VH-VL binders against q9hk44. Designs and how they scored, part 17

Target 1, 202 residues: q9hk44
Amino acid sequence: MNSRIMFIGGVPGVGKTSISGYIARNTDIDIVLSSDYLREFLRPFAPQESHLETSVYDAWKFYGDMSDDNIIRGYLDQARPIMGGINRVIARALANGEDLIIESLYFVPDMMDEMVLKNAFLAYVYIDDPDLHRSRLEDRINYTHRNSPGSRLAAHLKEYRTIMDYSMDMARGRGIGLYSTDDYALARQRLLDDFRKFVDRR
Below, E stands for the ipSAE of ESMFold2; O stands for the ipSAE of OpenDDE; V2 stands for 0.75 times the mean of E and O plus 0.25 times the DockQ between their complexes.

## First folded at step 4 (VH-VL; framework fv_utomilumab)

Design c22
Fold by ESMFold2-Fast, scan of step 4:
Structure c22 (fold): chain C 202 residues (1-202), chain A 120 residues (1-120), chain B 108 residues (1-108)
Amino acid sequence: as target 1 above (202 residues)
Amino acid sequence: EVQLVQSGAEVKKPGESLRISCKGSGYSFTSYWISWVRQMPGKGLEWMGKIDPSDSYTNYSPSFQGQVTISADKSISTAYLQWSSLKASDTAMYYCARLGRYYFDAFDIWGQGTLVTVSS
Amino acid sequence: SYELTQPPSVSVSPGQTASITCSGDKLGDKYAHWYQQKPGQSPVLVIYQDSKRPSGIPERFSGSNSGNTATLTISGTQAMDEADYYCQAWDSSTYHVVFGGGTKLTVL
């Protein structure tokens, strides 16, 4: 159990992937897993009711009108198999003394096993300013095509921010650290420092 | 010196309102949660709830939800515990204690306690 | 709701080892903390995160936590150690604090 495990949550555009890379480089952790790839791997085998064939920002459509409740219902349907997989991956890393960073859109404390809550450094990354969040999503495109991935994601900012607000509320209740990336450089340094302190305390 | 200083003892009648305080000093007040803990005479410790002073986010024990209000004023590094209408069963020692940000943190600093007596 | 169970009392003679247990479902998967409370005084943290001592707490205090049981151990118990001891953990699903019922340690 000398494993150094970090599990970072956040919606698209908040910088969780870039922060994960920064922390990996500064801690000499070789494995960084993205829930995007875990989702894609699970997709052929997932139960139909998880709706993994549908983008998370469209999953509310299976429940009726667009509402915060339906957005969260769709998100949680997709989260269940992915979070189950993440629990198993972390358990394996702990059993084998392996270091691991996981970054994930799917971050549901109620779905985390006790061993994850005790042994992994948990953090949720967010952007407070909605205009900055929209700009960060758009920064991923070259602005030459209306159908680029970044412009498509920016169109669904409301759905992503609903998921973000829900996730932050759950994280707060469970004492999981919240890190604003409105100042990206400050946020990544604070996360790195806090992760090192967490490892030292164990 | 890091410390939490609580307001003095209170003697009240049933039905009266009351607010007691917990003032932090010697540390960054907004960097820690503040919890309130009740201890009835001769009984054990009961966690009532906690507040994040940075944005006043609160989380209550189900036993105390709706019975008390926890608040904080970060400009004066003070947290509060308030009753709108006291009952005799509220007679107890009330402690405030600070918590670190992580789910594995302990209460490392405690206030001296405020004794609240409610009798007719 | 999650519950922690402690024996109501433990008695030892001066110089003996006192062991105070705290039981809860899969408590070893959580962190256990221990507080000492003397009559008329506030609780004092004596062990945090299962086995760690805060600055100023004597080496005779130690802790462990595995399976369903956390244990506070006081070796070479002194009269000054006479107090009530409370274990504490977190209900991880709610992050609500849970205290044990307390154990009165008598040193006679």
Scores: ipSAE 0.249, ipTM 0.724, lowest interface PAE 4.2, mean pLDDT 89

Design c23
Fold by ESMFold2-Fast, scan of step 4:
Structure c23 (fold): chain C 202 residues (1-202), chain A 120 residues (1-120), chain B 108 residues (1-108)
Amino acid sequence: as target 1 above (202 residues)
Amino acid sequence: EVQLVQSGAEVKKPGESLRISCKGSGYSFTSYWISWVRQMPGKGLEWMGKIDPSDSYTNYSPSFQGQVTISADKSISTAYLQWSSLKASDTAMYYCARLGRYYFDAFDIWGQGTLVTVSS
Amino acid sequence: SYELTQPPSVSVSPGQTASITCSGDKLGDKYAHWYQQKPGQSPVLVIYQDSKRPSGIPERFSGSNSGNTATLTISGTQAMDEADYYCQAWDSDTYYVVFGGGTKLTVL
């Protein structure tokens, strides 16, 4: 049977988890996998140079002073083993005819296997307005991460937006759809419609 | 005023070709899907297929795949339903309806219908 | 393929509540829409997204959708409500529109 696979990228605060749940409900896809759990699972086995024990917003510190280049270097170090795992999970779902939604902070098209690029619906979710992003990041803590200190995540908005800008540039280069969640309700409906078109096209 | 206006009633013989139309006005035609729905005399509504006028992507019900062709010309805000060779069993009322996105993901605007009669 | 099942007919006395059901596998995870069709006329949307009324539809029309069953409820049913009613949903597996078979509502 042909698998229906969706791989959604986005940084914290953009609503990728809530959108993934909406898509799952409206497509009868039962499995939604977060890269947060993949990261935790991989930590005991990941190479030390990936620095998975360090928050992504601190990973630039292994390269010197804060800069966009060093933020991206730290991000890519962590992305490599996680993206490797995602490639394998999608390959399994495709081989078994299973449906799957993956939502991930780590979204690097150049690290995706050919079978993922060919067979999965890929989308990147973003927030254009940085003030709205900060506000939603604070709200995310209240509604989805009860035990997380809100001020800590909000303090690292710069690092997250650097990762976001980099990811959007890579996605655009490969024709991957970009979805602004500045209007959340519109974004989730458009994503659902586009995913349905993708499945029909196969 | 948002409306869909369909072409007039048709009386045809088996084997003849036919194309009927559905013209949208009062809205952005490329922002909505257009569906075709068949209703045989005394029977229920049957969804035939839909088209996205922005890129002419079509999606057909399995019962109608290969039986009809749906097309659209966005420059004149018109969608079409076409048969290459009509059968008596094609006798029905045919409706077009727009399928909304976002707040109106239902058929909120319907055409008045085109009656197609196929008889020897 | 995905199928929506409606009773073929429902009868009610004027002023009483009519309930028309629409059943489909996990229908409550999808949005159900309802259309009214009177003889010789085009269908008219009466309920969208399970429970919402379009402008111009009387308040006596309401809807619900849970589990496998969506329900259209008409309270204080009037003679003018006599019509065929169709439910509709989207098939998530094939990405095509599905209509129920229709229910003829008779008011006495």
Scores: ipSAE 0.007, ipTM 0.449, lowest interface PAE 13.1, mean pLDDT 85

Design c24
Fold by ESMFold2-Fast, scan of step 4:
Structure c24 (fold): chain C 202 residues (1-202), chain A 121 residues (1-121), chain B 108 residues (1-108)
Amino acid sequence: as target 1 above (202 residues)
Amino acid sequence: EVQLVQSGAEVKKPGESLRISCKGSGYSFTSYWISWVRQMPGKGLEWMGKIDPSDSYTNYSPSFQGQVTISADKSISTAYLQWSSLKASDTAMYYCARHEGRYYFDAFDIWGQGTLVTVSS
Amino acid sequence: SYELTQPPSVSVSPGQTASITCSGDKLGDKYAHWYQQKPGQSPVLVIYQDSKRPSGIPERFSGSNSGNTATLTISGTQAMDEADYYCQAWDSSTYYVVFGGGTKLTVL
């Protein structure tokens, strides 16, 4: 289907928004879609049990005390309708011959349609160093989100890193590329090169 | 000159342990997954499992989980397949193969020459 | 468990077109790869990602994949093409690699 589709996953603070912009500029892809806006669009229509009105870092509260299992359960509740929407958006882009970059907190390979798995370049970006991750979250407003309170997000580093670890484990099991953004410039270039190689293989 | 070179043929008795090897050369060993494939005499190809040499992450076929151990030593660009206790039913040709890239849908672009393992009493 | 089905044998005369099929549920939604294996030799990748040829593979080899069937096509079949052919895909529920049972191509 000649479409160039990139679906990049990552938690807040890892640089996925900045990387997506870099890739778009260097590939002349005009459409970059954030799951932040997909989430807002879906909120009025999402099933009540998905709890999209609740921040992802609070969704574990529907399951009891804070634990890795409950954090992931809350994340997966929210991921389900969002991943369903992403599947449909990618299917449309493929059918219409459109190029598209999606960057998303919600990245669950088991929830991806077979056509997405076959036709989209899938990548997960992460930060290995938790102190660097905390620093990036605290300074988030200065880098990518002008009016977002970075201190609020940094308070939930534990929840985000639990989601990150889970997502990385799933990606590894599926053979999806993992990109450390501890060296941002290197990660950005590797992702661009790998995306180009994926497109060339079609 | 990208190559996978496997260890030589083995003749063993039931109950013996064995480790066979697959050495990569001519490429960045840690950049590619390595899979092991079994072919019983006169039969087809069976995927056993794979390893990422960069961190030794393994993924096994359910038929081979607990039957064999896959490992790698990235300092010498070598992957291993090992049995703690061989059975006559382990008699087969064993191939290692390099995945073309990093994705689950990648083909096997480079194959080792195979290691014949014969288990009989 | 996900299964790939191939005919056990296909016969063709020299110079004719050989077609080897590989069937699996919604196989067209997955990538199919093809390997050639001659007696006493390792498998050789002849087609990857449905229809692409590795460097060094003759142009007479081609592939397609749609619906539930992938097809390896060898035009102008030569005696040297006589071999066992295996298709490969993944099990989408587990992401495990799956091989077809193999097809023996006889050229006579």
Scores: ipSAE 0.013, ipTM 0.568, lowest interface PAE 7.9, mean pLDDT 87

Design c25
Fold by ESMFold2-Fast, scan of step 4:
Structure c25 (fold): chain C 202 residues (1-202), chain A 119 residues (1-119), chain B 108 residues (1-108)
Amino acid sequence: as target 1 above (202 residues)
Amino acid sequence: EVQLVQSGAEVKKPGESLRISCKGSGYSFTSYWISWVRQMPGKGLEWMGKIDPSDSYTNYSPSFQGQVTISADKSISTAYLQWSSLKASDTAMYYCARGRYYFDAFDIWGQGTLVTVSS
Amino acid sequence: SYELTQPPSVSVSPGQTASITCSGDKLGDKYAHWYQQKPGQSPVLVIYQDSKRPSGIPERFSGSNSGNTATLTISGTQAMDEADYYCQAWDSSTYYVVFGGGTKLTVL
């Protein structure tokens, strides 16, 4: 009906969680779902071939040597059940007139149902500068001291940026908005303004 | 005022090259895709392709892939449609139009550029 | 290969309701948009996202879209509404823009 649905994609370190919270506060949307938690919920029930028990940055190992193709294969295997779940969650929100923000590492337009493509505000968030991206991941880990002996996520910057580049290419080809978070304040304001325009057009 | 202004009518011979333009004003040019649409005399609208002016990424209809080149210069808010070698069947009205996302309507259209190709 | 089909012509008497259809596989899962084109003029957006009117478009224009068919409805049709009407959507497999073949509305 009059649901306001935002589905924002991005890899770790690009600020999608921070931006989602900002949008929620400024639109009075109460539900913000992270694909991290949707992934954990689906893990016991997902097909074994999805390899959800393995970190996304290690999923290429099921296909041989590290390569962009194998990184993307591993990512897509994990994306299928998660994207299927996201489609269902959005369908429920639309049917019930509920507002919803989803922030997700898994962002595959080819796996989105047509009702999602038609009714959700889709956006992909990225960091252009790889050194800034590495710095943002390192800063994040320092706020969570349990994993501080070694920058675990920052060590997998290559895998994350391969997924990011792939996701941006898909989004760009479909006219889905790309938002650089090199300047977080500018990015979140642009996203808020564009989301409001999208809602007004519906 | 948000507007798209196209270059003037062209009369060409087969085999000649041509570039026509579409200049946006009154809005953020890099925030919208620009599409080119052909209308042959007495016929309907045909989508040719689109460009994202922010990075010059292009998408072409299969019918027009390799037949034309779409480009843009964001510094002057202008998109272009170009033929390396015109043929008589290129005689048509050509429109540019803007849309924000792949599912968006074209809310602003250029006035059209009439291209006539004859010997 | 995705195609939108419109009737080539629709005739209506002044003051009557005109109905123009646009058919495509699962079109109701996509947004349908409608354009009015008068001779010698650029197309004008009259309905976007199935049922919404741009500023300046009269209330007598309305739209719907479900299943395989989108419909443009013009109530109390006036002589000034005589024009060609085109529907538009996107191809879900390629995200290419697709236009219908157009419908000539005659008000007699």
Scores: ipSAE 0.007, ipTM 0.559, lowest interface PAE 9.0, mean pLDDT 87

Design c26 (at its last look DockQ between E and O 0.11; V2 from the best seeds 0.00; counts 0 for: pae O 10.2 > 2, placed apart)
Fold by ESMFold2-Fast, scan of step 4:
Parts: sequence; C-alpha cells; structure tokens
Structure c26 (fold): chain C 202 residues (1-202), chain A 121 residues (1-121), chain B 108 residues (1-108)
Amino acid sequence: as target 1 above (202 residues)
Amino acid sequence: EVQLVQSGAEVKKPGESLRISCKGSGYSFTSYWISWVRQMPGKGLEWMGKIDPSDSYTNYSPSFQGQVTISADKSISTAYLQWSSLKASDTAMYYCARLGRYYFEDAFDIWGQGTLVTVSS
Amino acid sequence: SYELTQPPSVSVSPGQTASITCSGDKLGDKYAHWYQQKPGQSPVLVIYQDSKRPSGIPERFSGSNSGNTATLTISGTQAMDEADYYCQAWDSSTYYVVFGGGTKLTVL
C-alpha cells in the first residue's frame, strides 16, 4: 500500500543501471530515473557555483591541483542541487503512493532529507578491483551507454574511485548496504532480497 | 538461541586498565553490528559506539571517542570494550547490544545481561 | 546534538491507559523505537519502527510517531508493566544512536 522507493548509488562502470533494471523487472516497478537525466534537466537552472556545465571528473579543476579533497569538493558542489531535486522527487512519489527506482552517481547521505532515509531503500554499489572497474568502463558501450566512449571514462578512473571511496565511507557508518558488483548475478540477487526485506518491514 | 553473554562484574581502582567482553552465539556474528551502551547508576542509557565484527570498523559517539576502545575477534564471536586508565566516573553498568547491518534495522533487538564496572579507591 | 525528551515519570492505575511521549525536532521524519527496562534487567525492545511490535510483546503495547512527538501507549496497564521506558532514534546528521532520558512508569 505504501510506496516502494529504491535509491541506488554508484559511479560509472559499477552496473547500477543494469541492477536497477533487474530490480524493476522483478518487482513490477515501472519508473526508473537516472540522475544523468536529472542533472541535464537542472543544468539551465542550477546555481553557477554548482559547476554542472563541467564533467564531474573535471570539477576539481576549480579548486587547484588534483587531490582527493578537491575531487570530493567538486563532486559535492554538483551533488547539492541534484540531491535537493532527488529529495523532492522522492517526497512526491511518497505523497502520491507511487513506486520509484532512482539510480545516481550523486549519493550523499548528509544531503538526504530525513524522509528519504526513513522511507526509501538506500544501497550503494561498487567494484572492489580497480582493474575490473577500468575494464567495465572501457567496455561500457556493451553494458549501459552505447554512445558514450568508454575509453574517455576509463581515463578518469582515479576521480571516480575517489568519489566511490568517499561515498562508501559515508554509507558504511549509516548502515547503508554496500554491494560489490564484481559478480553481477550475486549482487543483483542480494540487492533484490534486501529490498524485499525492507519493503516487508514497513 | 540467539544471545549475547557478557563478562562478569569488575571492581577496579583509578588508573587501572580493563577490558570487558560480549560473546555472541546462535547467529552469524559478522552479520550484525555490536554496540556498547553505558548506564550510570540511577541514570539513562548512553550509546558509546559500535563495531562491525567482519572487519573491525568502528564508529564512536563524540563523548566517548578517545575515552574507550571497541574491538572484536570474529574467530571467537566476541566484542570488547577497553579502558587504558579507569576513572571513578567510569562506574556504570555496560551493555552490549546488536544492531542489524542496515539502517532500517536500527533497533537493538538482542541485549547482553550487562557488566557492572565499579571504580573506587 | 540531537536530543530526545521524555517526561521523567508517569503514573497510572491498573487497567488505565498509559501514554509515554518522546519529543524531538521533526521526530516523525525518523523511526522511533521503544525499550522497557525493569530493575536489575537489560532493556527489552517493545516497539520498533514507530508502531511495530516484536514477537512476544503483548498487543496492549502500541506506538505512533508524527510531527515532533512519538508516543508509546500501553492499554489496560498491568502491575508487570512497571519499568523504565526509553525511546530511541538515529541521528542521521551524526550517524549516532540517540536515547531519550527515560520515563519511570508506576502502576498504583
């Protein structure tokens, strides 16, 4: 009777889009939103300081040399308006009794409203092996994004893994599930089972 | 039967070190966080911190950070709470309690029986 | 810095309904859990996720949570219900567990 909301985070190449589709099929949830499209929608209206016109892997350049701190600073600038939008979208779905899956590069628990933490199933997907992650990015056209050059994204593996490590550390302290997609089949089944457990406890 | 069994009561002098234990049985010990909760005589419950026994990741309340050490040995399904130098103000009942792995399982469903620690000269 | 406030004591006659409140800023946007602690004993979970009852807890225990206040309700209160009751929530901003100060329920 209550909305079934899943909010799944992960960087490019970890399989969050494929897993979201799997969950949608196995739960009959019709709406799957990508933060990639939410980001594009927000671009014309976002505050200048969010730097949404710049790729997330280049956003550290506004703060000096490449460092973990500057990568995260750039990521958080972009995350702020997008996370604000996601909070609102989830609130609408809850108010209307709608089911929803959101998959997002932008996954910042500190920016999530309490109602999201209370009512949505939160999960973070990751790849443990950096070489496997690079391989998945290079072969991305076969997985998620046919017209996005995988070699370009693979060149920014360092930035994505810095964001991933930061996101995992934040998720861990809060008891948000971490799912290794080194084996997609096992990760998908575990995530589906945990989502069902969450729904049953509401 | 799922249970947490704590070590027995301790009587110590200020400046002494102490480690108390919390042993889980009847469940997968590495699938749950273990929290430590202090209750001073006649006072309420205070959350001290928690540990994930699978990799010993710890998270402390700011009031207890640097005052105690939480650790675990997953090979014997036991979590520990340790003081390097006890103070009289550490006199309290100490409980361990398990938390589910996920944020939506944030209630303490199983508690240990408590360990009374008395620190006096 | 998040705080949960409970009345220090509540008294009811046997068979009356006891109401124990727990107040916190926008607490209805969080899950509230409730624990019963009898003298010399460990706390026992009596209500989780605002209103859900663990197996073995009598149905006269119920809960609600909206706005700034969560409420534990005990219908037809019995002498065996005398205990301290603690509410608990998770402070999402600090990732810390927060307990209320506790309420002593007396059944006279």
Scores: ipSAE 0.598, ipTM 0.823, lowest interface PAE 1.9, mean pLDDT 90
Fold by OpenDDE, look of step 5:
Structure c26 (fold): chain C 202 residues (1-202), chain A 121 residues (1-121), chain B 108 residues (1-108)
Amino acid sequence: as target 1 above (202 residues)
Amino acid sequence: EVQLVQSGAEVKKPGESLRISCKGSGYSFTSYWISWVRQMPGKGLEWMGKIDPSDSYTNYSPSFQGQVTISADKSISTAYLQWSSLKASDTAMYYCARLGRYYFEDAFDIWGQGTLVTVSS
Amino acid sequence: SYELTQPPSVSVSPGQTASITCSGDKLGDKYAHWYQQKPGQSPVLVIYQDSKRPSGIPERFSGSNSGNTATLTISGTQAMDEADYYCQAWDSSTYYVVFGGGTKLTVL
């Protein structure tokens, strides 16, 4: 039996955690992994150059002044060990025929193995409206992150949207589906339908 | 530059077989679907079917199921549309077009120049 | 099968706003895309995902989609905008591509 693997990317506030849960419930996939926890898991062992000890929105500081380039550089540094781990996790699931959903801030298909890219359903979720994005970050405390003030993350909206734009460009370049969550209900339904089709055709 | 280049115009007789081609360039050919669209003279666009070149998975419109065959050779970034036996009613312009991997999000952002197929006695 | 319905023709004077509709059952719950086709040419994507405009498409082109109707709007219509316009969506059940019947836009 072929494994059903979904790897969904998105910056904080776009709803990737919730949408992953929705898909899991509607497909009877029991395992949902979050890169937030993977990151924490790796932090004690991560290479120094990855700078996983710092938040992604501060990673640009290792390169000097804030700029889009430095934001992306910092992001990619952190992404390297995370994506390496994700590759291994997905490879294992594929090898064993296990179903798995991974939701991740770190979404760098260029760092993924070809076997993974071909056999996993990749998707990137985003928000078009910056104001909506900000509000959703602020509201995280009411949903998936009950003990984490959303205002902290909202203050770094610029960094997240820079990462989002970069990730979207990469995804588009590889034909990976982009799903706007401005209409969240529509997005999750379309994502679910596409995932089902992807699985059914295999 | 991303583009789809189709084979040249064809003039055929009823009963003859035909295969026309669509070659992609400037992008990862296996990352996008290829669709074929028919346009009869003076008529609208008709979706015929699509293929995922990565694994040659095909999906046909009911109107064209069994009437044509869509295939692809990813090694040369080429998709094909073929008939085993042409009919006069197959006279039309045929377009190939690129779309993304996913079913709800993507549109046909790149089109071939079209292949005119004329079938007459 | 899922069907999209367009008016066969729309006429506008230069400078006026042209609106081309595309109707389908719960089309607002889908993404609608629009293509422009001039005589002897291949179709060109002018609006995707209801309202997004590809690079190179003039700002006078816009789109909306709600209820059962998607609309392509061309503000300040120019002579060069005379063409056939096709809406397109996906059948959510079959994943078939569906085109509208096309609308001929005439600029008077």
Scores: ipSAE 0.006, ipTM 0.536, lowest interface PAE 10.2, mean pLDDT 91
Fold by ESMFold2, look of step 5:
Structure c26 (fold): chain C 202 residues (1-202), chain A 121 residues (1-121), chain B 108 residues (1-108)
Amino acid sequence: as target 1 above (202 residues)
Amino acid sequence: EVQLVQSGAEVKKPGESLRISCKGSGYSFTSYWISWVRQMPGKGLEWMGKIDPSDSYTNYSPSFQGQVTISADKSISTAYLQWSSLKASDTAMYYCARLGRYYFEDAFDIWGQGTLVTVSS
Amino acid sequence: SYELTQPPSVSVSPGQTASITCSGDKLGDKYAHWYQQKPGQSPVLVIYQDSKRPSGIPERFSGSNSGNTATLTISGTQAMDEADYYCQAWDSSTYYVVFGGGTKLTVL
């Protein structure tokens, strides 16, 4: 009775929310968690140094001028409490033999507990073409976020791609699968296929 | 030229072993699943199972689980279908087919020419 | 054990429209694919994802899929279209491949 756990990382606009829903429907996994809602729940209680009260694309402003280092620092500071919560949620699912899909902007392998790294299927989704990424951010209202204007998020493409590139490097260093959603239909099929293989081989 | 080329026809006796082959060419062999399909004389198409050549993961139809072995050798771009002990009821045409790139949403776009297996005493 | 049902045969006069059906529970929620098989030959994909034609398949071949039924339609049917036709879909719950029983199209 081993838990089937999938943890999908990715920045806004790469399709991780749509993919997680697709996987859930095609595996009959009932529980899908989004770190967007976990973030909102945690904001009033989070440590001040996490800066969860601001959007991830503005967090660099607490550290100085816009730079890759400050963007990543802001991202990691926000990630720390959220990844802590994600570790505990996955540990509960594993202990209870429960299935779970988590999709999260915050995907930091160095902050994952060893039990998560060993027992969860980890995947990072990305878009290689920056113009396609911008287009996907601008048109988000037609996919998953009907009241979130896509033009606001597209103005922050630089921040998102900086976080994405960093996350991809960290995932590669740990052998975590990278999945391009430039061809969305192919990506969701490959993810589902690889997840089933992971579960079978365990 | 994208092709699947199968081994030649076989005439066997009950109880004998057999392995037939399917060689892919003109494409990245490890990028696509290969299925095996049985067609008994005068009958329809029956899916037997499939293999991912990149890691040899196999998935069998319940009707064929334990009855045949599907394998692949990616170094020579070849998939195999194997029986340890043939029965007269194994007499059929056997096709290999490549699954298109969109897997659960796609079809078998390339088929081998077929291998006729005849099992008689 | 998802099943697809086809009529065993369909007859049509040359130049007329042939219609071959494939029935399955909620088949319209899946993609249906169609293969043509002539005697002594391998199957050939003629329609995929309900209604798309691979390169080299004549425009007279078309497809639809709604409710419990997918349909392969051949307009202006020619003698060379005489063949067996199989529909195929995926079983959503198991991801197994399912073929219909096949339909023999005769052109008299």
Scores: ipSAE 0.009, ipTM 0.613, lowest interface PAE 8.8, mean pLDDT 89
ESMFold2 (binder alone), look of step 5: mean pLDDT 93; pTM 0.950

Design c27
Fold by ESMFold2-Fast, scan of step 4:
Structure c27 (fold): chain C 202 residues (1-202), chain A 120 residues (1-120), chain B 108 residues (1-108)
Amino acid sequence: as target 1 above (202 residues)
Amino acid sequence: EVQLVQSGAEVKKPGESLRISCKGSGYSFTSYWISWVRQMPGKGLEWMGKIDPSDSYTNYSPSFQGQVTISADKSISTAYLQWSSLKASDTAMYYCARLGRYYFDSFDYWGQGTLVTVSS
Amino acid sequence: SYELTQPPSVSVSPGQTASITCSGDKLGDKYAHWYQQKPGQSPVLVIYQDSKRPSGIPERFSGSNSGNTATLTISGTQAMDEADYYCQAWDSSTYYVVFGGGTKLTVL
């Protein structure tokens, strides 16, 4: 049987974890992997130059003053080992006929091989309205990240939205679907429908 | 029913400007990319670029970057292909085609084509 | 730049099977789509994602894609199948669409 693989990207606050859970439940996919856990697993082994010990919203500090360019440089430094791992995990799942959903802050299709891109459904989740995004980051009743203070994440909205804009530009150029969660219920329905169509087309 | 209807044939001189159009109907215009494809007389298909009508984001083939401008007006479900200064080598049939949102999608519906002839 | 190569022409007798190939580096790792273009007409999608037929396309059309080669197969070829056929793939590395040079199918 052919594997059903979804790789979903998005910054904190956009609802990618909740959407991933929804799709897993509605497709009976048992494995949902978060880049948060991949990052923690890699930290003991990561080279110092990847700066994985530093929060992604602080990684620009290794390049000087805050700028969009430095935010993206810091993001890409962290993305390289994580994307390398994601590519390997998906390739293994494909080889073994396993179903898998990966949700990730780190979303750099340029770092993925063609076989993975052909056989995995890639999607990027975003919030268009920055005020709504800030509000969702400030929500401290988060079923997926309840012990991470939302006010701390909201203070870094600029960094997250810079990463989001960069990721969306890359996704669009490559013909990867973009899903606005300004209307969360509609977004998850569209993503589920598109994933099912992708699976049926294979 | 899905249709893409293109503007009529054009005869122009080198150096003139031109804008041709592609109007979509029978579907959500902002849910699909619109691509432009050139076919020179007796030659094959060449992808020029695409536009997302929802926000006018464009993506061009390297061969056509800077040669043409692709735009769209979602209020009238119309995409455009424009030259600021035509040259004889622009003589071709130009097709618009809708493309799904993903790189694995195909061109499922095509316009009838607009013949552009540039001669002096 | 990524290139797709097709034979310029293929000839077949009515009722025979026509095979049109499309070659590209590791093309089997990409999706191949096929378009039919008759004289004076717009292209029509006949196969998408390697092997799938759109509604309205006869069962005699089929496709495959592995290694470096995608193949469009037309079984029981009819005079009405006489046309130019183009393969197409997406090159994710360059962010653009690539067409093959086209194959003229002649039904003798």
Scores: ipSAE 0.057, ipTM 0.631, lowest interface PAE 5.5, mean pLDDT 88

